# Miniprotein binders against q9h3h3, part 26

Target 1, 235 residues: q9h3h3
Amino acid sequence: EDGFTAEHLAAEAMAADMDPWLVFDARTTPATELDAWLAKYPPSQVTRYGDPGSPNSEPVGWIAVYGQGYSPNSGDVQGLQAAWEALQTSGRPITPGTLRQLAITHHVLSGKWLMHLAPGFKLDHAWAGIARAVVEGQLQVAKVSPRAKEGGRQVICVYTDDFTDRLGVLEADSAIRAAGIKCLLTYKPDVYTYLGIYRANRWHLCPTLYESRFQLGGSARGSRVLDRANNVELT

## First folded at step 19 (miniprotein)

Design hP10
Fold by ESMFold2, look of step 19:
Structure hP10 (fold): chain B 235 residues (1-235), chain A 80 residues (1-80)
Amino acid sequence: as target 1 above (235 residues)
Amino acid sequence: SETIEVTVTEETSPEEVAEEIVKALEEGAEKVRLTAYGREAIERAWEAIIIVAKRLGYRITVTIEKEDGKTIYTISLEKE
């Protein structure tokens, strides 16, 4: 990835965030309506720009499910961004630890488990399982990208409210596995996204904290969760 | 002797606790249990764990629990 590619991907992500979302909000919608909503808006058929024959006639940036306990709180993002600029001019080392401290100081603590799946039944089935887990209270909030015109893999994001609450991150992994998800999961704190820090960044920071790999038997979660940068297994 | 208990506070040096933990593991401890209350102590405990992992140079397993408002990190070594 060169600078133009990273800049274009970031701009597309911002555009998706600003376009309308298709939302099932358990805080205001009865849980009995979930299955009909899932059938109407499978992520493999909801198109990014409202293609003919799609269930949506307008652009859709994201498809999301909000759990009953979901309370939106991005924290002090503007203060975080200002402190980040100050840190860059300070001469202090830029490390994963300094980013974690900035995130804590400014209460920008959310993060997400990510999975990437090709369009089709497997994606739609995985999304349905996640959506049910959110409505049932095992997860708080999740979103999935719509289908792009040219195709390609889509992403499911399952949020946690505090990436430093490592037990909570593990509990979310367990809930994802209980929904029948067997693919690779990666965990990324939102602080990296808000600061525009991507995989090919000039500081050589790794935005991925953990990898989760499905494992039959053994652990109660049904997976192994590894902090590869530090060679620590979390259980 | 088999399990070593360490209490981490907001005034604890992660570096000094990490040295204590590495020494205990080298002397044959099978598990080291770090107990922390409050965000600052919890993060200091995690920093100590990262230092231990770097010092040992091989994978460690950290079991994470909450008990009575405290976070408990239990370090154990991978068995071959």
Scores: ipSAE 0.750, ipTM 0.907, lowest interface PAE 0.6, mean pLDDT 88
Fold by OpenDDE base, look of step 19:
Structure hP10 (fold): chain B 235 residues (1-235), chain A 80 residues (1-80)
Amino acid sequence: as target 1 above (235 residues)
Amino acid sequence: SETIEVTVTEETSPEEVAEEIVKALEEGAEKVRLTAYGREAIERAWEAIIIVAKRLGYRITVTIEKEDGKTIYTISLEKE
C-alpha cells in the first residue's frame, strides 16, 4: 500500500484544491472541443508542478470536466465544522447516523466515486470515457489528479449531488461502468473529508460507504454495489 | 412464491418493519417489497433493512426503484 497516510493524501488533496485547475466546462465550451482538450491535457502527462516538457507550465491542482447541469453547491461547510466541534465537546456518541444528520442539516450532501489508476494509457482512456459521460449529461462533474513526481497512482473522482440518495449513487456507478471502467470503485461522502474523518479514525467510522465491483454478464448495471457497513448488496 | 408488500410511513417503526420482513422471509417469501414516500419514510425503510441484515447474519440483496415519487426497496435473499 502506498506509504502515504490517509491524512497526508487528504492534505495533498486540499492543497491541490487551492492550485489552478484545468477545466473543461460543457456549459460554455462546445462538446466538439472535448477530444482536442483531452488530447492536449492527458492526465498521465499533466504534472502537479508544471515540470519541463509537460502540457502545463504552471502548477495544476486538478483536471476537471463540468457537465451542463453542474451547479457548484458546497452547502454550509463552516456551520458543519462548528457543529462537529460542538458535538465532539458534548461527549455524545458519534455514529454514521450522526454524520448523516449533520450533512443533511448543513446541506453538505456531495459524494464521489473514486478509482485509483497507475499513470498511462489506461488512466487516460478511463478519464476520456468519464469526461464524455459528463459532457453527454450521464454524470454531473468529475476530476482527476495530475501526475505526481513520485509516479504514484492518480485518482479519478466522479461526483454525485447527494450521498443519501442511494439510487443516484447507483446511477452514477452504472454510468461509470457504461463508460467502460472495470476497476474497483469506492464511494465517499465529502462530509467525511471536511470533518477530517479518514481511515483508522478514533470513532471507528468507515469513510467508504460503498464499493462497486465489475461483473461480467449478470446485472443490468454491470456491477455489484456493496454497502460495507451493513453487508447489503445494492442492485 | 408471492412478493410481500410493506408500506413504510414516517410513523412506522423500523423494528416493526424488520420483524415483518423477517417473518415473511421465514414463511417462504422470496421477496419483500418496501414502499416509502418522502425522505423520513425512505430512511425508516432503510433502517429496517439494516436491522434485517444484522438479524439474518448473511448478505441480502436490495433493489432500489423510484416510481411516482415513491422509493421502492425490494429485498431478496441471495441463496449462496
Scores: ipSAE 0.698, ipTM 0.892, lowest interface PAE 0.5, mean pLDDT 89
Fold by OpenDDE base, fold request of step 25:
Structure hP10 (fold): chain B 235 residues (1-235), chain A 80 residues (1-80)
Amino acid sequence: as target 1 above (235 residues)
Amino acid sequence: SETIEVTVTEETSPEEVAEEIVKALEEGAEKVRLTAYGREAIERAWEAIIIVAKRLGYRITVTIEKEDGKTIYTISLEKE
């Protein structure tokens, strides 16, 4: 059940990537318009298929905010996929280190902090905090899933340019915490998504590299970041 | 307590670095600082840290700093 749900959620996410996005682009839109845009398109009210009474009449795949320093670069995803197929055919052991080397070689280095929230005020408030942090240049880019017909939790994704830059991953966690987010965060490299490596995969690869837990008063960053697979706390 | 410094290069074996770190910690070092220059050395240093964590069998803490084009990993043991 957990594997089927992960593959289904991934297929839904890929289908959503092909639909129109509601974007606030800080490179072309004044930061002073952000509050009006957030009020117009609260994620809890934006519907995946443009349902009657929603702020969107057309399907929306994602709601996104682009920072001033945002540059879309996905790297060589096709070369990555070909190298991954060749590696599987070779019968060589596949490790997290192997995937990192493939990602570096093909420049597929993006990753994201993920948080799952129920629709409503807490989600919209969390998104507003993240969107502000992106427009202020503390984060580069973020997206949130629209409300599904069946309901369920919405996901906020906060991207970093390089999942191998562990300091940049920690700085993004700190910026998310500074935006007032207190929920559990999980960090996933995009390379795992592009290669179809989900939870409970046949290689026993964990697609989640890091978990962040909010802490009151303990760490200078207001969180603990844990590499669970290796039992390493990052500070 | 004295911080032990280890320099990691593109030619350094992660296993050898891991052995040096474990030895230093067993000899009573409170902290071990790994200095790495360039992407390959930085990744080798991280691989060494993973090996150390596996060998010790308990959680370690790693502080990450960037200074003058180098990455510095400072390993400390969680004192129970």
Scores: ipSAE 0.787, ipTM 0.919, lowest interface PAE 0.4, mean pLDDT 90
Fold by OpenDDE base, fold request of step 25:
Order: structure tokens, then sequence, then C-alpha cells
Structure hP10 (fold): chain B 235 residues (1-235), chain A 80 residues (1-80)
């Protein structure tokens, strides 16, 4: 979409994961400080490399908010990768079901709703709504990419603990919609990222499991969630 | 409208469940409710739903509910 390959965007995301993060941790910081923190570090103004005049002087990989119930557990990513290499060597057919079973076996179950927004007020307002929902306990954890020097869209990631918990995935969509976000959302399990499975991969695996479209006067959730690969609408 | 109920276990074949669902829908069931207990049964139920969607060739709607450690999938057909 933005002229970059899915592989380049993934490499940039991995590089950003290694740089310092600006974190609001609701487990250690009072919720009353959130508004001041959001005002200090609006994602449209925080720059990836700490550009002159930005609120950050040093490189920032991500801006994140951790909820009270957040516990970082990535599972056995190394065991997952080894099992994936063995599976490829076996010549066995690889399906979305195979990847789900690998993810379950290695406890690599995290996934995220993704939204892409241009830098500016709409992004900062969307982020503030998500950050509040995380601090209030409707969501567990979220992150947003800082502003790139070249511009382009920033991404907000809203995590769920288990991509196989389809109800939890739908509840997170509902919380995002309740925060006033109306853009297209896509849901991606982290297992696809850890295994290097991007768009147009040789296995024809779609790394996007769900898409959410905002709908006025529709379902009680204010959105329609579609498994596009399987042609299933979730409600 | 008659809702057909199917219980999915860890021993249940997703293909067999999918055949039961398709048969129930062809016999005029408006909804089919899958009840699954535990992770393996829940995933088998979902695999059955995917097989059903593929066999029918058109979009299906699935309502998801959780109660007392069980997951309930209710399948309905969007009549285009």
Amino acid sequence: as target 1 above (235 residues)
Amino acid sequence: SETIEVTVTEETSPEEVAEEIVKALEEGAEKVRLTAYGREAIERAWEAIIIVAKRLGYRITVTIEKEDGKTIYTISLEKE
C-alpha cells in the first residue's frame, strides 16, 4: 500500500521492537496521569529517530500503553520456529490449521487488531481513545508507531492474548468501536510474524484472519467482523 | 425456526460434523448450534464451520457465545 514490501514493513517493525519504547504502564502509574502523558507524547509528534523539535530526543520504536491485567507472555517462539523449519523440511501440506496447532503447542497465541492512520489529530484522538480503553480495562495492551521522517501512515496495534479465542477477538473489536474508531481494522496473529509469513507467501497463507468494518445501526457491536479467507461473518 | 444442536468433542471428526451441519441446513434448519468443551473441541468445531462454508460456497454467519467453559457457535445462513 505505501510502496514498501510486506517484508520491509516487517523488518522495520522488528527494528522498532529493539529500540526504546515510550510506555504508560497502568500497573505502576496512576490512571489520572494518562491525559498528561498523552498530551506530552502525541503519536503524530513523537518521531522515530528523535528529530529536532519532537517531544522525544532519542529514538523511539513504539509508544505503548499497558493495562492492569497485562502480562507479557510471548510463549516458546524458539520452539515454534524450530517446529516450523521441521514442518517445511517434512514436505507436509501447510494450512492455517497447521499454524494454529503450532501456535497452541508452543503457547504463541497473541494477536492484534491493526489500524492505519495518517499523522495528525485523527490519529492522536484514536490513540487517546485506545489508551483510555486500555487503562480502564476494556483492552489489555496497545501500541502505536511513531511518526516516520518520510511521513506515511502510522499503525495502532491493539493486542488480544489468544487469537483462537474468537469471542475475545470480537470483544476487543467492540471496545475499539466503543472508543469511537470507525476505520477498517485487520486482525493478525503474531505467529505469522514470528514465522516470517507475509502477504503473497509461497504457502498462500493469509496472515490477516479477520477484517472489521464499522457499521451504523448494524449489530450491537457497531461493526461487522469477517473471516475473508473462509467467507465467515462473526457476530 | 428449528435450531439443530450438535455437540463437538475432542474425538469428533470436523468432517463428520460438517456433514451433519450441511445435512441439517439442506433439510431446512435455519440455525445449527455447535457446543464445544475445551480447546481441542472448540478448534474442531471451528474447522467444521470452515468446511461447511467451503462446501456451501456462500457466506455464513456465526454467532459466538461462552458459557461455563463451553463455546457455542450458532451457524446461520445469510439468504442473499
Scores: ipSAE 0.792, ipTM 0.921, lowest interface PAE 0.4, mean pLDDT 90
Fold by ESMFold2, fold request of step 22:
Structure hP10 (fold): chain B 235 residues (1-235), chain A 80 residues (1-80)
Amino acid sequence: as target 1 above (235 residues)
Amino acid sequence: SETIEVTVTEETSPEEVAEEIVKALEEGAEKVRLTAYGREAIERAWEAIIIVAKRLGYRITVTIEKEDGKTIYTISLEKE
């Protein structure tokens, strides 16, 4: 169907992951330095490859903020990938449930809320709000893509440590909304990323678990969170 | 308002619990409260909720709470 496009996107994503990251690490950096760092490295101005006139002279794959409570743990990704290969040859069904069980077994439980914004004030303002929420402890870790050469939408990723902790996922959504963000959010467990499972995959899996839509006065969270595949609203 | 209580364990059949829940909702229960302790029970409760949503054919709302180390999923009858 479109397998060569997915291969190219995966290669580009790997390159960004391997390039240097610009990191504000609250575990080792005083919180009082955050505003200066945000002003120095607005996502709209940090370029992917260190273009002339940008604040970065080297390629930047991601801009990230680590909270004081951030404990990096990707889980048993190698074991997950091996078990995935075994599952595919076993004849057992490949379903959202079996993917969830693999993720649980191998402790690859992280996931992320995603938002896509055009470069400019709105993106930089949203990122600043998220970064402050991370440093203040309402969120644990977030990253934002740098400016592409010809523009295009950029992505902010806000991580949660366990996609099966559905209350924790909702609490992260609430913290994002409390930072003043009103755009559409989508939630994707990292297991799909580590296994290379994207939207047009041959198993018809949907890597997006939830959509969050801002809603004035409609709930305590300020948003409506929907599992669209199963038609279940979470609150 | 009537709330039906269901305890979900590591040995609970999601299919059987889902049947119980659908019957309760069709008989007029306003809410069904699933209580689960431990990861396996929590995931079985979620699987039951998905089955219920498929059986009913319309959107359900699930309220999620934690109490005393337990996860509580409350299915409500409010239509959207």
Scores: ipSAE 0.745, ipTM 0.904, lowest interface PAE 0.7, mean pLDDT 88
Fold by ESMFold2, fold request of step 22:
Structure hP10 (fold): chain B 235 residues (1-235), chain A 80 residues (1-80)
Amino acid sequence: as target 1 above (235 residues)
Amino acid sequence: SETIEVTVTEETSPEEVAEEIVKALEEGAEKVRLTAYGREAIERAWEAIIIVAKRLGYRITVTIEKEDGKTIYTISLEKE
């Protein structure tokens, strides 16, 4: 994706954040109800704006599953944004390390593994596997975009609570693979999203920290996880 | 073949440790094991690893483990 395309898609995702979400919350809903919920709201059929014939009659921004251990906390996003403005005027270098420190200081530590799939059975099957992993406690939080009118790939986001906990990020990758996911995954810290920093940005920062590729006979975790910017493989 | 052990603390200079690691690898060490406790030390260890990767100019593999509350990063030079 070029920088214009990435900025457009990010703006649509931000607008979706403000519309209602369809949520299965394992903290308040028994796990035995998950399969019925998944059957009622497959992401390939839930429409962004409540199209006729959809299982939803109202707009849906995201479809989400919260695990038993999920503790929602975005951190000090307003302080982060203010410090970002100050950094830009300070003359200090803007680097991946500077962004990481800013995120740590303001406790904006969450990040997410992303996968993009076309609407249909493969997407719905992948989402169901992820949702079950969340309810079973292998993952904490996931969301999937609904079907957009301008048909295209949909995104599943699988969150981790601390992108600096690199073993935890790898463990989430392993849990995703154990759910049967074989497509490319990319990992992005939320700090970049909250600051509006997308691919091809003016600061030449790379918002994607890692790529995960499923590998037949691969590493001990069944996938190859690579930090391409720094040419480091994680295992 | 040698494994080099490095303890990283909140006082460690990532740049100085990275130079030590690069020298050890160029002198024939097969693995370098960095041990860190606490967020600041862990981040300094990671920064050192990134500096090492940049100076070497080829891909390194980092194995990540936890033991007794400590994070262990092991840099490996696996033959192509």
Scores: ipSAE 0.770, ipTM 0.912, lowest interface PAE 0.6, mean pLDDT 89

Design hP10
Fold by ESMFold2, fold request of step 22:
Structure hP10 (fold): chain B 235 residues (1-235), chain A 80 residues (1-80)
Amino acid sequence: as target 1 above (235 residues)
Amino acid sequence: SETIEVTVTEETSPEEVAEEIVKALEEGAEKVRLTAYGREAIERAWEAIIIVAKRLGYRITVTIEKEDGKTIYTISLEKE
């Protein structure tokens, strides 16, 4: 009964990636222009399809900021997908370790810290802090979803270039906290996204590697980072 | 202090190292410090840490550092 709804939402997600993005690119735009850009395009007011009264007149898939060190590299996604199909046919066990090795082999190593916030001041404030951290060089690239017509929470994604560089992942968490972000963060390697592996998948894989919780008053990092699947705290 | 040093290479068995680490921690070692150079060794060290966490059955803390091109994972028991 719900198959049409799920297929429709999947198609909308695919279309967002293909629709135009609103991008502040620090490699070509002076940092002094950032605040005006943020004021013009708050994520709570930029609409997915260009609603009347919006700052955008055409569809927007994502709002993004690229830092000066941003070096785009998705890796060998096609080879990854082919190897994934071969693995599934092979009868070999599918484990977090085999997924990690596929990602390494095909250089699909990026991952992202995620936060979900309702539209409004808190979302716009969080995004502004993240965008400033990217332009200042503490983070490399981030994006935020625009406001959907049906409402609901929006997502900020803060990317890291190599999920196996675990110190780098922790450093990104620290930079997010230094920007004043107090909400729950979760970390997901892009390999799971490219392979369509979501929660409750048939392989029992957990696409979320870490969660980060803001920690009042005592932590050098301002957060507690946990690998829940393995029950390991990272510091 | 009671710190055990383990060097992990691209030829290291994560299972055997994990067994050594679990024994050291159960015998009273305060910390176990794994050093690894290069992607393969680093991933074998992480695999060993995952095995250790599974065998212990309680939360451990892993401190991650880089020094002189090497990755250092320090396992400590959550006491603090």
Scores: ipSAE 0.764, ipTM 0.910, lowest interface PAE 0.6, mean pLDDT 88
Fold by OpenDDE base, fold request of step 22:
Structure hP10 (fold): chain B 235 residues (1-235), chain A 80 residues (1-80)
Amino acid sequence: as target 1 above (235 residues)
Amino acid sequence: SETIEVTVTEETSPEEVAEEIVKALEEGAEKVRLTAYGREAIERAWEAIIIVAKRLGYRITVTIEKEDGKTIYTISLEKE
């Protein structure tokens, strides 16, 4: 993905965050209703703008599932943005460490595992596995993008509360793998999104911290998690 | 196989820790275990690991454990 494609996808994701969400909230809805909800709103059929014959008549930004332990905390995003502008003006070197310190200081610590899947049965099956893992408490929160008009790939996002908690990041990968998902996963902190730091940025910052690759017959986790930028495998 | 233990604090230099790790590995340690308490020490330990990986020029494996409010990073070299 070139910088333009990454910026476009980010703008679309931000616009989708402002539209209505289809949410299953396990805190208020019995877990026994999940299968009926998944059958009613399969991600491959839910359309971004409520197209004729879709399960939704209104625009949908995201389809989401909230676990029992889910607490929405975005931290001080405004303070983060102000500190980032001041840092750019200071002429100080900007490193991944600098961004971690900014994120910690402003409590903007959320991050997500991302997977991109073509619309259809494999997407709906992957989403059902993730949604179940969220409702069962193995994951905190997940969302999936609705079907776009162009029929492009849909994204599933599985969140963790702290991208600096590398063990929590690994546990979420393990839960995703246990749900039967075998595709490539990438982990991105939300701080990079809030600061507009995309692929091919002028600071040479990689917004993807980790890659997870499925492994048959390997480690107990069923995947290998790699910090590609630093050449470190996490186990 | 000898595991070398290193404690990382909020005052510890990541560069100094990295030098200690590299030295231990060069002296034939199969594993180096970093113990860190608190967010700052944990991040300093991670920065040290990044420096080590860069200095060695090849992939390292890091096992992550949490015990009694501490984070433990265990560095091992992939045996070719």
Scores: ipSAE 0.790, ipTM 0.920, lowest interface PAE 0.4, mean pLDDT 90
Fold by OpenDDE base, fold request of step 25:
Structure hP10 (fold): chain B 235 residues (1-235), chain A 80 residues (1-80)
Amino acid sequence: as target 1 above (235 residues)
Amino acid sequence: SETIEVTVTEETSPEEVAEEIVKALEEGAEKVRLTAYGREAIERAWEAIIIVAKRLGYRITVTIEKEDGKTIYTISLEKE
C-alpha cells in the first residue's frame, strides 16, 4: 500500500537510527516544557535531512519522547544474531516459538505498536497525544519518523519492554486508544527487525504479532487486539 | 457455566494442556482458565492456546490477568 517494501522501510528505519534524534526526555526535562517542544518540533514539519525552512537544520533520524521509567536496554543483540546464524546453518525447523526462545535467551524482548499517518495536523495531534501519555507515565517510550523529502506516511512507534508480556502489550494499546488514536495499529517485536525477518520471508514467519482495531462502544479498551497468525483475540 | 481450571508448570507439555482444553470445551465448558507461574510456564500456556486455536479452526478469545506473580489466561468461545 505504501509503495515501499517491508525491507525498504526497515533499511530506512535502520539508517534513521544512526542519525541524530530530537528527544524530549521526561527524566531530565520538566513536563511543563512538553507543549513548547511539541510546538517547536511538529513531526509534520521536522524534515529527515534538515530541509530549508524546517525547524531542524541538521538531519534527524527520529523524534522521540522518553518517559520517567524509560531505561534503554536492547539486550544481547550480537548473541541473538550469532544464535540465529547457527540455527539457520543447523537446518532445524524455525518457528515463531523458536524466535521467542531466542529473544528470551538473549533478553531481546522489546516490541512496538506501529501506526502510519499522512503528514499534517492529524499526525501532529496524534504525536502530541502519545507524547503526553509517555510524559504522564502511561507509556514508556515513543518515537515518530520525520517528514521524508518524497512525502509519504510517517510512522509512530510506541514501545513495550516485553513482547511476551501480552498484558503489557494490551495496556499499551489501551493507553494509545486513550490518547485518542483511532487508526489501525500493528505490533512488531524488535527481534524480527534485528534478524532481518520481513514480510514474505522464507521461513513463513509473520513479523507482526498483533493487530489493534478501534471499536466504538466496545470493551473498556476501545479496541480489539487480534493475533492474526493464530486466530486469537486478546482482551 | 462451568469454568475449568488448568495449572501450567515448566514441566507441562503444551500438547497435553491443549488436549485437556479441547476436551473441556467439547464437554461443554464455557471457559477454561490457565494459571501459569514464571516465564516458562506462561509461554507453555500460550503455546497450548495456539494449539487449541489451530485445532478448533475458529477464533477464540483469551483474557489475560496478572495476580500474585501468576498469569491467568481465560479462554472463551465467542458464540457467534
Scores: ipSAE 0.794, ipTM 0.921, lowest interface PAE 0.4, mean pLDDT 90
Fold by ESMFold2, fold request of step 25:
Structure hP10 (fold): chain B 235 residues (1-235), chain A 80 residues (1-80)
Amino acid sequence: as target 1 above (235 residues)
Amino acid sequence: SETIEVTVTEETSPEEVAEEIVKALEEGAEKVRLTAYGREAIERAWEAIIIVAKRLGYRITVTIEKEDGKTIYTISLEKE
């Protein structure tokens, strides 16, 4: 059952990645156009398959905003995937350390903060805040899933360039909080996503490195960031 | 010493540094500052921190800073 769930999630992720994306690219589009774009394509109204009455007539895999400083570089994903297959057949241990080394070797270093929100005003407002932070340069890249027909929670992904740059990961968390986001955030390196490794995986790997919880008050970072697997608080 | 300074390089054994850090904290050091330059050293420093956290068996706090192009990880014990 867990294997079926993981296989299903991988297939859905691949299909969304391959469908068209709705993109606001600050590298080529003036920032003054962002608010109109956000109003046209609220994530709670953009449907996965282009339902009647939605703003999109074609399937949409993701809605994304690219910041002016975004430099697209996914690294050597094909080499990563090949090395992963070789590792699985080698009999060598599969650990968080070996995954990190594969990511470093193949320069697949990006990762993302994730938040899950139900469709509606809260989701659309959170996305708008994140999108503005991206266009204003506090964040580099973000995407949000479209509305699924079953109406379940949607996900906002806020990317960082290098999951081993832990200060950069914390700075992104801080920028998300400054945009008014109060929900739980989790951080996942993209290496796990590209390899299809989810929480119900056969290696018992934990794809989530960090959890961030909003914390009101003081001169503190505005959140509490925890590496739960290792019981380390980052600040 | 109230704060112990450790320089981590590409040649540093995370296991040996972690043992040194645990001893310093158990002997009353309030903070341990690991300084690393470059990806390999930074990852060795983080690996040492993970070992320390596992060895201590309770939560530690790591403050992350950059200074003069180097990454600084400062270990502090949780305040009760």
Scores: ipSAE 0.764, ipTM 0.913, lowest interface PAE 0.6, mean pLDDT 87
Fold by OpenDDE base, fold request of step 22:
Structure hP10 (fold): chain B 235 residues (1-235), chain A 80 residues (1-80)
Amino acid sequence: as target 1 above (235 residues)
Amino acid sequence: SETIEVTVTEETSPEEVAEEIVKALEEGAEKVRLTAYGREAIERAWEAIIIVAKRLGYRITVTIEKEDGKTIYTISLEKE
C-alpha cells in the first residue's frame, strides 16, 4: 500500500487541478503533432513542480488530451454539495442509490477509469496509447498525473460523460484495452470526489463502482468488468 | 434455452422485477432480458439486477445493449 491515504491522494489531485495543465487539444491541434507532443512531454519526465532537468520549468497539475468531441460539463456541483449537506443533516440512510440520484438530479455524471503505473517506459507507452485513442475519437478525454518528487505511482484517468451509462463505461474500458493497457482499472464517479467520499468513509460507500481486469482471449472487450459492490459482471 | 423477457417502466417496482427474475431463474430460465426506456426505467432495471445479485448470493453476468433509446440488460448466471 503506497503510504498515502486515499484522502491524501485526493487532496493532491484537487491541488493539481488548480495548477497549470499541459494539454493537447485535438480540436485545435492537428493529430500529426501528437507524437512530437508526447515525445516532448513524457509523463514519467514531466515533474509536478518543474524540477531541474524536467521538460517543464513550471508546476504542472496534469497532462491532458482532449478529443474532438470533448465538451466539459461538470453539472451543478454546488447544488450537489448543498443537497449532500442537507441529506447528512436529515439523518436519512445514505446508499449508493442515494448518491446516484443526487448525481442525476444535479447532472454531475462524469466518471473515470483509473490506472496506477510506476514512472517509466510502461507509463509513457500506456499514456501514448490513451492519447492516440482520444485523438482518434475512441475516448473523449484523458489526463495523467506528472511525476511526484517522492517517485510514487502516476495515475492515468480516462473519462466518460455518464457513470450511469454502463455501456459507455464498458466502451471506454474496451478502448483502453485496445490501446494495449493490461493493468487493473478502477472506475470512479466524480460525484464521490466532489462530495469528499473516499475509501473507509463513515457511510461505508465504495467510491469504486467497477473494476476491469485484463483477460486474454476471454471477452470481445479483452477484459472483465466487475461491479464489486453488487457482485455483477458487466459484458 | 429459455429467455424470459421483462419490460421495466418508470412505475415498475425494482423489488417486484427482482422477484420475477429470481423466479424465472429458479424455474430454469437461462437468461432474463430486461428492456427499459428512459433514465428512470433504466435505473430501476439496474436496481432490480442489484437485488437479484444480492438474493442469489453469487456473481451474475449482465450483458448491456442499447437500441433506439432503450437499454437492454440480459442477465445470465455464470456457469461454473
Scores: ipSAE 0.792, ipTM 0.921, lowest interface PAE 0.4, mean pLDDT 90
Fold by ESMFold2, fold request of step 25:
Structure hP10 (fold): chain B 235 residues (1-235), chain A 80 residues (1-80)
Amino acid sequence: as target 1 above (235 residues)
Amino acid sequence: SETIEVTVTEETSPEEVAEEIVKALEEGAEKVRLTAYGREAIERAWEAIIIVAKRLGYRITVTIEKEDGKTIYTISLEKE
């Protein structure tokens, strides 16, 4: 198993969460200011620790856009984590169904579509499209990682409020595609993140529920959304 | 060759309804429409769909709609 790598990624995510964020908050900022903000802070140029020549002089953990209707609700994360510890010592099987029930019980229902892009125009263009969709109300909240010191791919996260609301998850995919994004998307419920469950976990759980692949069908722009573990296509 | 309607409630056994669905599809139903109201019923409907997919052993397509506060999952076997 690749537990050491997963532990390092979790620690990096925790550190980024605790550092300052660059936020465009549509609840308090006019939409007409968005384009200037995007030009000031392109994710390919905003550096994690404020390198010389960066638009930021201080560390940045995340660049985020909050939509007009964004209402923060993480749920009972502490209760979830305690119940997870109890489950692990109980001898009961750990399954995707068990995780879903824990998330429901503790109201930790958010999830996110993820895309990974190299720094440059493609990343900045994709982020701008997502940010506009959030400010226009087609998406609720999104964030993008800053440029890492090593370089490499950056991640855009587009959140949904309830991973069990499967139509809502599909609607977010559609809004992402309508913003012109054609790359592979993967969907992960936040419950896995809060419990530190990553791809190479010891329980062999699959943190990715869905993948979305762009597919041009006839005159319409669309995608195929697949639950790979269960071999179910969602439309 | 028609659509089979199934109402899923909080008392519904996902396993029993999945067997009903598999039988209907094997007997020639083109679509099976599961209607559920409320979180408990909706999740039971989804569990049934997962069981159906496992029993059939090939990919199914599920169309998801909301109407009048209800969630509708439609299973389709049409091969293109």
Scores: ipSAE 0.773, ipTM 0.913, lowest interface PAE 0.6, mean pLDDT 88

